# VH-VL binders against Nicotinamide mononucleotide adenylyltransferase (POF1): the designs that were tried, part 1

All scores and structures are predictions.

Target 1, 258 residues: Nicotinamide mononucleotide adenylyltransferase (POF1), of Saccharomyces cerevisiae (p25576)
Amino acid sequence: MKKTFEQFRKSNLLFQVLKGPQHLECQKLFVLDSSFNPPHLAHFQLLSQTIKNFKLKDTRSHVLLLLAVNNADKLPKPASFPTRLEMMCLFADYLQEKLPQSVVSVGLTVFSKFIDKDKILHEQFVKGCSADIGYLVGFDTIARIFDEKYYHPLKISDVMESFMSGSQLYCLARGDCHLSAESQLRYASDILEGKFEPVIPREWGARIHVMQNDYPALRNVSSSEIRNKLKNGQVESLKDELPLCIYDYLINNKTIFD
Below, numbering starts at 1 at the first letter of every chain, in headers, positions and changes, except where a header shows other numbers; antibody chains are not in Kabat numbers.
F, E and O are the ipSAE of ESMFold2-Fast, ESMFold2 and OpenDDE, as the mean of both directions, binder to target and target to binder. V2 is 0.75 times the mean of E and O plus 0.25 times the DockQ between their complexes.
[cut] marks letters that were taken out.
Atom coordinates printed by the task and the answers are left out, and those that the model quotes come from them; centres of patches stay.

## First folded at step 1 (VH-VL)

Design i1 (framework fv_inotuzumab)
Fold by ESMFold2-Fast, scan of step 1:
Structure i1 (fold): chain C 258 residues (1-258), chain A 123 residues (1-123), chain B 112 residues (1-112)
Amino acid sequence: as target 1 above (258 residues)
Amino acid sequence: EVQLVQSGAEVKKPGASVKVSCKASGYTFTSYYIHWVRQAPGQGLEWIGGINPSGGSTTYRRKFQGRVTMTADTSTSTVYMELSSLRSEDTAVYYCARDEWDYGSGEYYFDYWGQGTLVTVSS
Amino acid sequence: DVQVTQSPSSLSASVGDRVTITCRSSQSLVYSEGNTYLSWYLHKPGKAPQLLIYKVSNRDSGVPDRFSGSGSGTDFTLTISSLQPEDFATYYCMQGTHWPYTFGQGTKVEIK
């Protein structure tokens, strides 16, 4: 995988699919945008519960696992990008087995901003067809994209209008967050009621979906805690937080986060 | 390579104004805020304000509002800070520094700094 | 404005010493998305400040691993595990969570 990643870096490509279909195969697209450091069961639960809650069990969907490689000169935290890509490929196989109605692709992009990711996906993955695109994100990401201080002097409504009109955001509420789970769960309805106007247009509340995680044990799973447990030899509890294939990978490669 | 290159030292009389430049190179100019920070002799670092080169919006520390103006020229990748009604306590080294900004994620720290411009206010 | 206070204001140390500098804010630096925007800078006379640590504990590229940051909420620490000759400088913490950005008053690390 190291060779594949190095080829991407040197290629001047802005986006590349490394595994699975190269282009959108059906109208429903889920983009799971994560550092995948490592992939874990909360990632799976977000996708699985979205499919369940929105009655999509019998609908074909395309899942894109998307890793953004930053263009900054700062070194990424371990694990290395090639190692994360290996784990993402294992995770893709796991998703394909657990969600047979879905097809799964693994992709790389140079873009870190959601609007840039959305643009490149429309140009190179979706390729002009009409798609219902859902981004699977953590609540911290939702809070950030709707924080007006990041857009000054531009209005969020001006910058994000195209993105929000063509996309949906799906999120599981979590306890490891400054905003209470109860407040997170009311976020979309509060927007719809106009409580965030004029910063957030009320109509965008219909595009934002924050759900209670049906599995209490997964409500506080985080990549950083998983890495810390592995470093500290606390490996048995990881079986409840990781797909078995990822667990097996990590116990066979314990130093990847050193 | 990323560089922020500032204009040379200035000597001004009280009541005058000074305009310091910061020329950026080696990166996409409009993808980063440029902030200004000063250090008076024997004092610590003090944040003055910042500008978004995309669109030219500014934010200033309250004590400098009305005296400071920041502008950006995208054709030359240069940010300017003008400080008016100069007082002896404005004598300081003035630094520009960049802060990565994107529409979904801010970084709010300064990874590259200009070399500094000494402004001396004396009568 | 959010007040940022460093301790100590100055210290004397020898090469090889472990140095600890504390930074305290008057209110929480946790932002709405859960990130904490606390950074540390090294400053020498006649030179521009240099970024050492960002978002509490992340070392900037090229910064030696003897520098580490830790903390949460309102209390933060910069540690230099084994002081080197080039580390005699003034250190500043800065919060970027709340406008305006505010710096600590600085900690001068001097040769004993």
Scores: ipSAE 0.000, ipTM 0.397, lowest interface PAE 18.7, mean pLDDT 84

Design i2 (framework fv_inotuzumab)
Fold by ESMFold2-Fast, scan of step 1:
Structure i2 (fold): chain C 258 residues (1-258), chain A 123 residues (1-123), chain B 112 residues (1-112)
Amino acid sequence: as target 1 above (258 residues)
Amino acid sequence: EVQLVQSGAEVKKPGASVKVSCKASGYTFTSYYIHWVRQAPGQGLEWIGGINPSGGSTTYRRKFQGRVTMTADTSTSTVYMELSSLRSEDTAVYYCARSDYEDSSGYWYFDLWGQGTLVTVSS
Amino acid sequence: DVQVTQSPSSLSASVGDRVTITCRSSQSLVYSEGNTYLSWYLHKPGKAPQLLIYKVSNRDSGVPDRFSGSGSGTDFTLTISSLQPEDFATYYCMQGTHYPYTFGQGTKVEIK
């Protein structure tokens, strides 16, 4: 993966598919947007529960695992980008096995902001198809999307209108945020009631779905928690938090987060 | 190799404009925001504003609105800050600094700084 | 604007001393997703500021482990466990949670 990553880095490309179909193959697209550091069962549960809760089990879908690459220098991060890409490829195979009705792609983008990601995906991945796009995100990402300071002096309502009209956001409430899980679960209804106006139009609450994780054991799983457990030798519980292929990768490469 | 290099010292009269450059090298220019921070003699650090080089979008501290303009040239990996209607109170060392934005965690701090540019406003 | 106040404004210390600098904000620095955007910088005359600590407690690359950050909400601390000659400098905290970004006034660590 180091060769593939370095070629993307040198290419000046804004987006590239590294594994799986290079373009959207069906009308339903799920974009799983994460740092994948590492991929874990809460990522799978977010996708699986969204499919279940919105009655999409019999619908053919395309899943894109999307990683934003922030810099081309050797700035230290937990796990290098090539290492994360290796784990994403393992995770893609895991998803393909668990969700046979879906096809899975792995992609890279230089963009951090969701409006830019959405634009490049429409230009290079969707390619003019009329897609039903759902972004699978953590609550931290929702907070970032609706942060006024990334848009100043422009209003979020002006900048994000096209994105919000064409997309849906799916999220599982998490227990590792200062904003309680209960408050996270009320987020969409609070928007619908106008509690975030004029910053967030109330109509957008219908396109934001924050769900309680159906598996209590996964409600507090995070990449940071997994990295800490690995570093501290607490490997026994990781089998319950990671796909087996990711677990095997990590126990054979314990120092990648040091 | 990863660095921000700023233009040299400037001396200006009150009412003039100054344009300071900040050239990035060793990293992907469009993947980081560039901010401007100043320090007046004997004072602390003050944030002025920032620019996203990818799209050219800018954010300015309210007190500088109408006087400051930030631009980016992706062909030369250079950010510019122009401050107009200069006053003696604008005498300061001006720094450029980069910040990251990562979707999951995000960075709202400055991990790489330019060497500084002294701007002196005197009559 | 969120006010950020450091204490003390200056201190005198000897090599090997434990040094503690505090930073207080007028508002909570916890962002809606749960992270706290409080960073610490070292500044020497004639040099650019240098990042030491980000998000309260994370050391930047190459920063010695004698530097540590802690705190929550509105009260934060930078600790240098055993002061070295190169640590005589001015230290600044900065909040990035609220727009506009604001810095503390600085703490000068001087040789005793």
Scores: ipSAE 0.000, ipTM 0.456, lowest interface PAE 13.0, mean pLDDT 85

Design i3 (framework fv_inotuzumab)
Fold by ESMFold2-Fast, scan of step 1:
Structure i3 (fold): chain C 258 residues (1-258), chain A 123 residues (1-123), chain B 112 residues (1-112)
Amino acid sequence: as target 1 above (258 residues)
Amino acid sequence: EVQLVQSGAEVKKPGASVKVSCKASGYTFTSYYIHWVRQAPGQGLEWIGGINPSGGSTTYRRKFQGRVTMTADTSTSTVYMELSSLRSEDTAVYYCARDLSYEGFWDYGMDVWGQGTLVTVSS
Amino acid sequence: DVQVTQSPSSLSASVGDRVTITCRSSQSLVYSEGNTYLSWYLHKPGKAPQLLIYKVSNRDSGVPDRFSGSGSGTDFTLTISSLQPEDFATYYCMQGTHWPLTFGQGTKVEIK
């Protein structure tokens, strides 16, 4: 994976598929946007529960695991990008096996902002096909998307109009987030009731879906917590939080988060 | 109602290839993973691999990698397993079996089985 | 590969007997949310295997109540509370937690 990542870095490409179909194969696209350090069962659960809750079990879907590269990280970096790509490829195989109706791609982009990700995906992955696009994100990402300080002096309603009219956001509430799980679960309905006007148009609440995780054991899973457990030798509990292939990878590569 | 029906017995010489079919009926073919399992005379059950009929992705046990090919034809709801470079120790009853996992929700077990296909490899 | 070993390899029993078959794995079969992917099958000569138990303790549809599964981690048991004539067969456990899927070597239950 170091060679593949280096080739991307040396290219002028803004987006590249590293594994799976190069372009959208189905009308339903799920973009799982994460740092994947590491991939975990809450990532799978978000996708699986979205499919179940929106009655898409009989609908073929394309899943894109998307990693944004960022050279401006000021914190100690957990896993290197090549290592995360290796784990993403294992996770893609896991998803393909567990969700046979779906095709899975692994992609890399230079963009960190959602409007830029959406634009490049329409240009290079979707490429003119009719698509229903769902972004699978954590609540902190939703909160940042709708935080007006990131758009000043522009209005969110102006900047995000195109994105919101063509996309849906899916999220599992989590207990260890800044905003309480109960408040997270009310977020979309609060928008629909106009509680965030004039910053957030009320009609966008219909395109935001925050769900309670149906598996209580997975409600507080996070990549930071997993990395911490691995560093501290608390590996037995990781079996309940990781796809088996990721668990096996981490047990054989314990120092990747050092 | 829900059935997997396999092709008939085959007799092959060492070095030949055999292709066994498994026709599904009574359920949504593309919603369930299909496993292949064999049993040699006097031996236990051995998992060979499996295929996702939606998209055709395959998983093979390492010892069969390079000799086994699994394919799915969605128009006829049929899965095939082809085993090449046959040896006398490949003599076995070969079974196809449906995974319990509807749409891949990590629920492994095999609930519907084909009747079995005897493959005899002898010179 | 994860090894699964059954005990005993064979046993002789009479109709009405309580029969216990053990399956032990070389590694823990606990996967996620406490779920453990261990299943049990009944196999008779000339017939396809039949699913009895999945996820350690869940009976497949139509399987008689006399069949029960239990266990955790690496140690699992199939119990037949009162053996019937149709139960004389070979029994196999299978683990699905670790790739590749592996079967135990089988336990033959035969007439005493």
Scores: ipSAE 0.000, ipTM 0.400, lowest interface PAE 17.5, mean pLDDT 85

Design i4 (framework fv_inotuzumab)
Fold by ESMFold2-Fast, scan of step 1:
Structure i4 (fold): chain C 258 residues (1-258), chain A 122 residues (1-122), chain B 112 residues (1-112)
Amino acid sequence: as target 1 above (258 residues)
Amino acid sequence: EVQLVQSGAEVKKPGASVKVSCKASGYTFTSYYIHWVRQAPGQGLEWIGGINPSGGSTTYRRKFQGRVTMTADTSTSTVYMELSSLRSEDTAVYYCARGSLYDFWEGYFDYWGQGTLVTVSS
Amino acid sequence: DVQVTQSPSSLSASVGDRVTITCRSSQSLVHSEGNTYLSWYLHKPGKAPQLLIYKVSNRDSGVPDRFSGSGSGTDFTLTISSLQPEDFATYYCMQGTHYPYTFGQGTKVEIK
């Protein structure tokens, strides 16, 4: 994966599929957008519960695991991009077997902003299909998308119009967020009732879906918590939070988060 | 078609070691745990342990720890169980079985090998 | 270790009979993620065990619908609604929620 990643960085490509089909063929597209540092069962649960809750089990679906490689550095230090791509490929195989009606791809892009990701996916991945793209995101990402400070002096309603018109956002409510889980669960209905106008148009509430995680044990799983448990030798509890292939990868590569 | 094919019967002396193989086919070898279960004559089924073929991590029942070693060869899609310091009470049919990934946890076995009889006698 | 006990240890039955086997665990088998990992296996001498029922009540692919599983908490049941000649075998329940995985002692279903 180090050589493949290095070639992408030296290329003039803005998006590249590294595993699975190179483009969509008239299927519902779900984009799981994460740092994958590491992939975990809450990522799987978000996808699985979205399919179940919106009665999409009979719809042929394409899942794209998407990694943005041009993000600003944050602490704690994430694993290297080649290492995360290796784990994403393992996770893709896991998803393919768990959701056999789905087709899974692994891709990377230079873009960190959702409007740019959406644009490049429509230009290079979606092609012949006019379906909405379903983005599987954490609530922190939703909060950032609808935070006025990131758009000043522009209005969110102007900047995000094109993105919101062609997208659905799917999210599981979580703890450890500035909004309570109860407030998160009311977020879409509050928008629909006009409580965020004029900042957020009320019609966008129909495109935002925040669900209660059906599995209480997964409601507080996070990549940072997993990295801390691995560093502290609390490896037994990780069996309940990670796909087995990812658990085994981490046990054999304990220093990747150092 | 998923298949697990085990090596043939073994006869060993007390104190010797035995290595039983389990060759997998018809699925992605590294995506499923392989577990080992035995049945001694006149007794029920007993879980020994399991291995993740992806990286080779293992979990053993305590009473076998120090005597059992499980390994996986991804190039041949084969799992091995080696049991050392054999005793007469280790005489049993040994089965490999695939852990099922229908949910978040591999809590049951959906495919089994045909079994390998290991006889330990003086 | 979680103990798993089956009842009865053996029974005699005729083709067409309704057969009920029970399995009791010493602790709850609900896994932290919410599923209950109680499974049932059919075993015949000289053959590998075969999965019948997983997660309490789900039939494995190809298993006849005369086999059904039920239960909750620590009490579980396998029912064969109309016993067929190929069903004379030993049946095992297994808990796969807690390491080490443990099997019941088995129930032998014999011809009357």
Scores: ipSAE 0.000, ipTM 0.406, lowest interface PAE 17.1, mean pLDDT 84

Design i5 (framework fv_inotuzumab)
Fold by ESMFold2-Fast, scan of step 1:
Structure i5 (fold): chain C 258 residues (1-258), chain A 121 residues (1-121), chain B 112 residues (1-112)
Amino acid sequence: as target 1 above (258 residues)
Amino acid sequence: EVQLVQSGAEVKKPGASVKVSCKASGYTFTSYYIHWVRQAPGQGLEWIGGINPSGGSTTYRRKFQGRVTMTADTSTSTVYMELSSLRSEDTAVYYCARESYYDLGSEFDYWGQGTLVTVSS
Amino acid sequence: DVQVTQSPSSLSASVGDRVTITCRSSQSLVYSEGNTYLSWYLHKPGKAPQLLIYKVSNRDSGVPDRFSGSGSGTDFTLTISSLQPEDFATYYCMQGTHWPYTFGQGTKVEIK
């Protein structure tokens, strides 16, 4: 993966699929946008619960695991992008087995802004506007998308209209987040009631879905906590938080987060 | 109202141990990491380590490893920092601070009032 | 460890002056998801430190507009556009991108 990643970094490509179908194969697309550092069961639960809650079990879907690499320098970080891509490929195989009605792709992009990610996906992956696109994101990402200061002097309502008209946002509330889980769960309803006007149009609240995790044991799982547990030797509990293939990878590569 | 309230000043002899408490209120205790930072007289701020109250997971700065222990009691919404084998250079004001976002690479948005620990013979 | 160095260590200024404090890290502070975890704190004797700026340029709630942060990668700046009497204090930058978290040595802003 190191060689593939270095080739991407040296290329003029803005997006590349490394594993799975190179283009959207059906009308329903789920984009799981994460640092994948590492992939964990809360990532799976977000996808699985979205499928269940929106009655999509009988719908063919394409899942894209998307990693944003920016203009990464060569400085070592916990874990390197090639290492994350290896774990993402293992996670893709796990998802394919657990959700046989879905096809899974692994991709990377230079873009960190959601409007840019959406644009490049429409140009290179979707190649059309008939797709029903759902972005699976953490609440911190939702907060960043709707923070007016990142758009100044432009208005969010102008910049994000195209994105919001063609997309759904799906999120699981977490306990270990700046905003309380209760506030996270009220977010879409607060938008619908006009509490964020004029910054956020109230009609966009219908396209934002923040859900309570159905599995209490996974409500506070995050990549940061998993890295912390591995570093401190608390490996036994990780079996309940990680797909087995990721757990096996981490215990055989203990220093990747050092 | 978010508050972090620390235990009172301590005077200890060299070689002793000190345990400082930090009681949280006004928010969901298990939703935020708590860190410890100290300032010795005439010196700058020094990060000691942090704890996730939800899982009890800890991260310590290397120079304190083996001397510091951080624990959390969810029933009382209290974090503790115990420092053993005290030396005169451990004389400092010790602060607890809340990390604003779950990602460990974040900022400290609320701080306790500080606890002066004096190590003298 | 990632080393964080502030410049200057101290400065003398008058009310109304523009004050600039710099912070340099030994390694890039850009995290893998693109966020830069560099924050600034104000500290006065007998008080707890107070958050001023987070993620390089975001002002914490209630912090006056005269405070601003800028920078990227390894070089960061805190600016006070017009120094007020309550601004005489020690200022610290902190990096939260790499383990362990590290503070700069501090910059004392004192009366000229």
Scores: ipSAE 0.000, ipTM 0.398, lowest interface PAE 16.5, mean pLDDT 85

Design i6 (framework fv_inotuzumab)
Fold by ESMFold2-Fast, scan of step 1:
Formats: C-alpha cells, sequence, structure tokens
Structure i6 (fold): chain C 258 residues (1-258), chain A 123 residues (1-123), chain B 112 residues (1-112)
C-alpha cells in the first residue's frame, strides 16, 4: 500500500478509488468518512443499523470507505496513511462478507470539507447518475456542519444548499456529546418544526436521520481509545471492539501507533 | 455434499516442520473461515487459529505465533497449516473445521470438520 | 485467556435418562453486538467432533431435538432430555467470544 499511496500523492488527482468498483454501481450510496485509525465495530454498527432501520436489507447499495489525506491537523497521528489503507482494505472485505447485498469501494481524497467531498464524488464517482447519497456521521459532525460560526460571513442556507439537496445524513445518538441523547433524537423533528429558522431551513430536517443506538456496548467505542488500549497493553476489550481481521492485524503489528 | 478432506498421517523428528492440507468441496470456499484445532493424546481440544480464505487474513493462538503459518489457495479450494520447530508435545490429531455461520455472523460454531491428521513427533 | 470449566468431568447414565452438563466461563461471553458465542460438540474416539448447539441455544441442522442449550453471561447448560445409545460420548463446550477460542475440558458420558 505504500507504493499505491505514493503514486496518489505524486499525482494531481483529487480523488481515486484503490479497491472495488471505480464508479457507483447502484442507486443507493453510503459514504463512511473516517480516519480509519483503526476501523472498528462502531463503524460497522452505524452502517448496519442504518440499513436495518431504513429497511434496505433487500436493496443493493454501494459503500464507499473514504479517507481524506490532506488533513488540516498539523501534527500527524500514527498510523501512517499506507497502514490505514491496508486496514481499510481488510475492513472492506469484512463489510462485503457481512453485507453481501452491498458492493464496497475504498477511496482517497485530498478534501477535508463535506461540501468538497460531495462535489468531487458527484464529478468522479457518481458521474451524473441519479443517486441517493447517505453520509454516515457522528452527531458532533452534524453539530459542526450546522454551526453558523464556521460560515461567517456567509449563511449556512446558502453554503450548504447544494449538499443538503442531494444528500442525507445518518447518525446514531450518543451519550458523550454536549447535547443529550434525547435532544439528539429530537434534532430532525425540531428542524422540521422550524425551531432553528432562519439558520437551518426546515425542509432539511427531512434529510437528517438521528437514530436510537440499539447496541449500548458500542456507544463509546472510538479510534483514539482503541489506540490508547493497545499502547497500554489492554488487549482484552479490543477483541470486543474490532472486527477480528482488524484485531489480528493490530496484534501482529502492535507498534504502528507508536 | 459439503466436506473437508485432510492429508495423511505424518511422522517428524523434533525441530522439523509439518504442513497439513485441508481440501474443501461442496460449498463456496471463500464464504467460510477455516479453523484448526488439535487434540494431544489424553488431552482435550485446543484451538490453534483460523484463516479467512477470501482475503488470507489469519488469527493464531499466541503460544503458536512464530511457529504456525496458515495459507489458502483459492484455485484448489485448499487451506494449509504449517507448524515449524516441532516438539514432542506437538504430537496430536490436527483437525480443520469450517466456521458455521451466516453472512453476518461467521464466528459461531464449527459445523463441518476434516477427518483429522495424526502428526507424531518422535526422535 | 478466558477459562471454560465443565461440570461434571464424567457421569454414568442409562438410556432414557435426562443428562445435564454445565459450562462456566471466567468472563461474560456476550459480544458487543449482543450475541453470545457458546457452542457444544459431541466427540467420539476415532471420529471428528460434531457440532450440536451454536450461539447458546440453536441446534445445528440435523441435530435431534432431545439436545437443548440454555444459559447467559457466564453460566451455560447442555441438556439431553432422553439419552439414546448413540449419545455415549465426550461433550465439549467452546467459547468463541474472546480471543483465543477456548474449549472446556470435556465431560465423558458413560453407560451405567
Amino acid sequence: as target 1 above (258 residues)
Amino acid sequence: EVQLVQSGAEVKKPGASVKVSCKASGYTFTDYYIHWVRQAPGQGLEWIGGINPSGGSTTYRRKFQGRVTMTADTSTSTVYMELSSLRSEDTAVYYCARVYGDFREYYYGMDVWGQGTLVTVSS
Amino acid sequence: DVQVTQSPSSLSASVGDRVTITCRSSQSLVYSEGNTYLSWYLHKPGKAPQLLIYKVSNRDSGVPDRFSGSGSGTDFTLTISSLQPEDFATYYCMQGTHYPLTFGQGTKVEIK
């Protein structure tokens, strides 16, 4: 994977698929956008529960695992991008086995902002096909997307119109946010009722889906905590938080996060 | 007819390596994990590790790590388990087994087993 | 490693008897997805082991309904409601929740 990553870095490409179908193959696209440092069961849970809750088990879907490589973070975090891509390829195989109705692609992009990611995906991955695009996100990401301070002096309604018109956001409620889980579950309905106007158009509430987390044991799983547990030798709980292929990779490569 | 067929008995000297094969038939080879389990004379069953034939990813019990290698050949639907630096305590019947599960739950139960391969390590 | 202990280590029974074998784990076997990966196997000398029960209580295809599994957390039971001649064997439980996979020490069911 070091060779493939270096080729992307030397290219002038803004997006590239490294594994799986090069273009969208069906009407439903799920974009799982993460640092994948490492991939974990909470990533799988978000995808699988969305498919279950929206009755998409019999619907063919395309899953794109998307890694942004030009992070605004000035201090790079281990693991290296080639190592993350290796784990993403293992995770893609895991998802393909668990969700045989889905096809899985692994992609790289230079963009960090959702509007830029969405634009490049429409241009290079979707390629003018009629698609229902769902972004799988945490609630903290939703809160940042709809925080007007990040758009000043522009209005959110102006900046995000194209993104929201063509996209849906899927999220599991969590307990470790500034907003309570109960408030998170009411977020879309509060928007629909106009409680956030004029900042957030009420029509966008139909595009935002915050779901009850059906698996409390996975509620607080995070890549940062997994890396800390590995560093501290706390490997017992890791086997309950990781796909077995990722657990196996990590115990055979314990120093990748050093 | 779903079956796993293993290679024949082996007699090895201490320090040698042994490679046991497990050929699958009657199902889609890449849809199931293959695990390896052994039983030493007078002892219980002991898990060694497993392999996903689809990607080649492996998990080994820690005591065997560095001595065991599992590989899969999709063109022949065959899994191999190679154990090196053999000791007398490695004398056992070695079984390959398919992990029983549906597409969402691969890691529960071993439903189809090979007939077993006796490996004897003697000086 | 998660320890799995079976009780009893051996028992004598007659055809028609109800047989109960217990399996206890040193840690909870509930996986983060809510599933419990505890399986039971029948093993006869000279033969490969045979799967009886998976995920605590699910009978494998073709397994007679006299075999049933129950339990939760750390305590599990295999019950044979009416022992048949072909049931005299060694029984093993196995936990698949925690790495490494571990088997119980076995319970030998002998003719009385």
Scores: ipSAE 0.000, ipTM 0.398, lowest interface PAE 18.9, mean pLDDT 85

Design i7 (framework fv_inotuzumab)
Fold by ESMFold2-Fast, scan of step 1:
Structure i7 (fold): chain C 258 residues (1-258), chain A 123 residues (1-123), chain B 112 residues (1-112)
Amino acid sequence: as target 1 above (258 residues)
Amino acid sequence: EVQLVQSGAEVKKPGASVKVSCKASGYTFTSYYIHWVRQAPGQGLEWIGGINPSGGSTTYRRKFQGRVTMTADTSTSTVYMELSSLRSEDTAVYYCARGYESYDLWGYAFDIWGQGTLVTVSS
Amino acid sequence: DVQVTQSPSSLSASVGDRVTITCRSSQSLVYSEGNTYLSWYLHKPGKAPQLLIYKVSNRDSGVPDRFSGSGSGTDFTLTISSLQPEDFATYYCMQGTHYPYTFGQGTKVEIK
């Protein structure tokens, strides 16, 4: 994967699929946007619960696991990009087995800003097809999307209008965020009530779905917690938080998290 | 509002250790690095190192390796920098600063800074 | 370590003056993906440093239009088109391309 990552980094490509179908194959697209450091069962639960809660079990879907590329030669990250890509490929196989009516792709993009990700996906992955796109994100990503500082001098309402009109955001509330789980669960209704105007238009609250995790044991699972448990030798507890293939990978590569 | 708030001034003897805190608020703590930068009296800014709060991975400038330790407590959104075996040359104002380790946005720069903590090392 | 050198070390100016500060690196600051990570900061005694410019030429949120950055490779410039009273400060450039991060020695802008 190191060679593949280095080739992408030296290319002029803004987006590349590394595993699975190269282009959208179903009208329903789920983009799972995460650092995958590592992939864990809360990532799976977000996808699974979204399918269940929005009655999409009989709908074929395309799932794209999307990783934004950061500068790999700067300050060390908890796991290298090639290592995260390897785990994403294992996770893609896991998703394909658990959701056999879905097709799964793994992709890289140079963009970290959400509107740029959306734009490149429409240009290179969706290719003008009519797609119903759902973005599966952590609450920290939602907080970033609606943070005015990243759009200066433009207004969020100006920049994000096309994106929000054409997409859905799906999120599971969790305990490791700056905002309480209770506040996270109220987020969409607070927007609908106009509590974030003029920064966030109230109508966008209908396109944001923050759900309580139906599986209580996964409500506080995070990549940071998993890395801490691995570092502290608490490996037995990890089997309840990780897909088996990811658990096996981490046990065989204990030093990938500094 | 986004802010970093540091602990108060410290006076230490040579050979002692000092631990400075930096409490983050108003943003997702684990989404950004925290870096430490110092300024000795009459000198310029000097980068000490940085920490990724999301996993605790650290990078230190060579001259501080073996003497500096950075840690993060995600439950309190606080980063700590501990400097041991203090020398008079370590007398400085120590700043924490938020970094974004990414190709885009304001990446590889420091957009929000703590107010600074004066550490005085004297006998 | 990549050496970063500012010039001048100090200058005297009056309100309304055009001020230019230069920053030179011992190695190219262009990273493999094509971005150049050179930032500028304003620092006043007793206060925290403030980000002015990132990636050579991009103003940070809330930074007045009178501040601009330019340059490429190893040579960079910060320009203040019309100096204001609040601009008397020390300015630092910083390179973020090569680990470890390094700052220039600073340029003090003083009242004439």
Scores: ipSAE 0.000, ipTM 0.404, lowest interface PAE 18.4, mean pLDDT 85

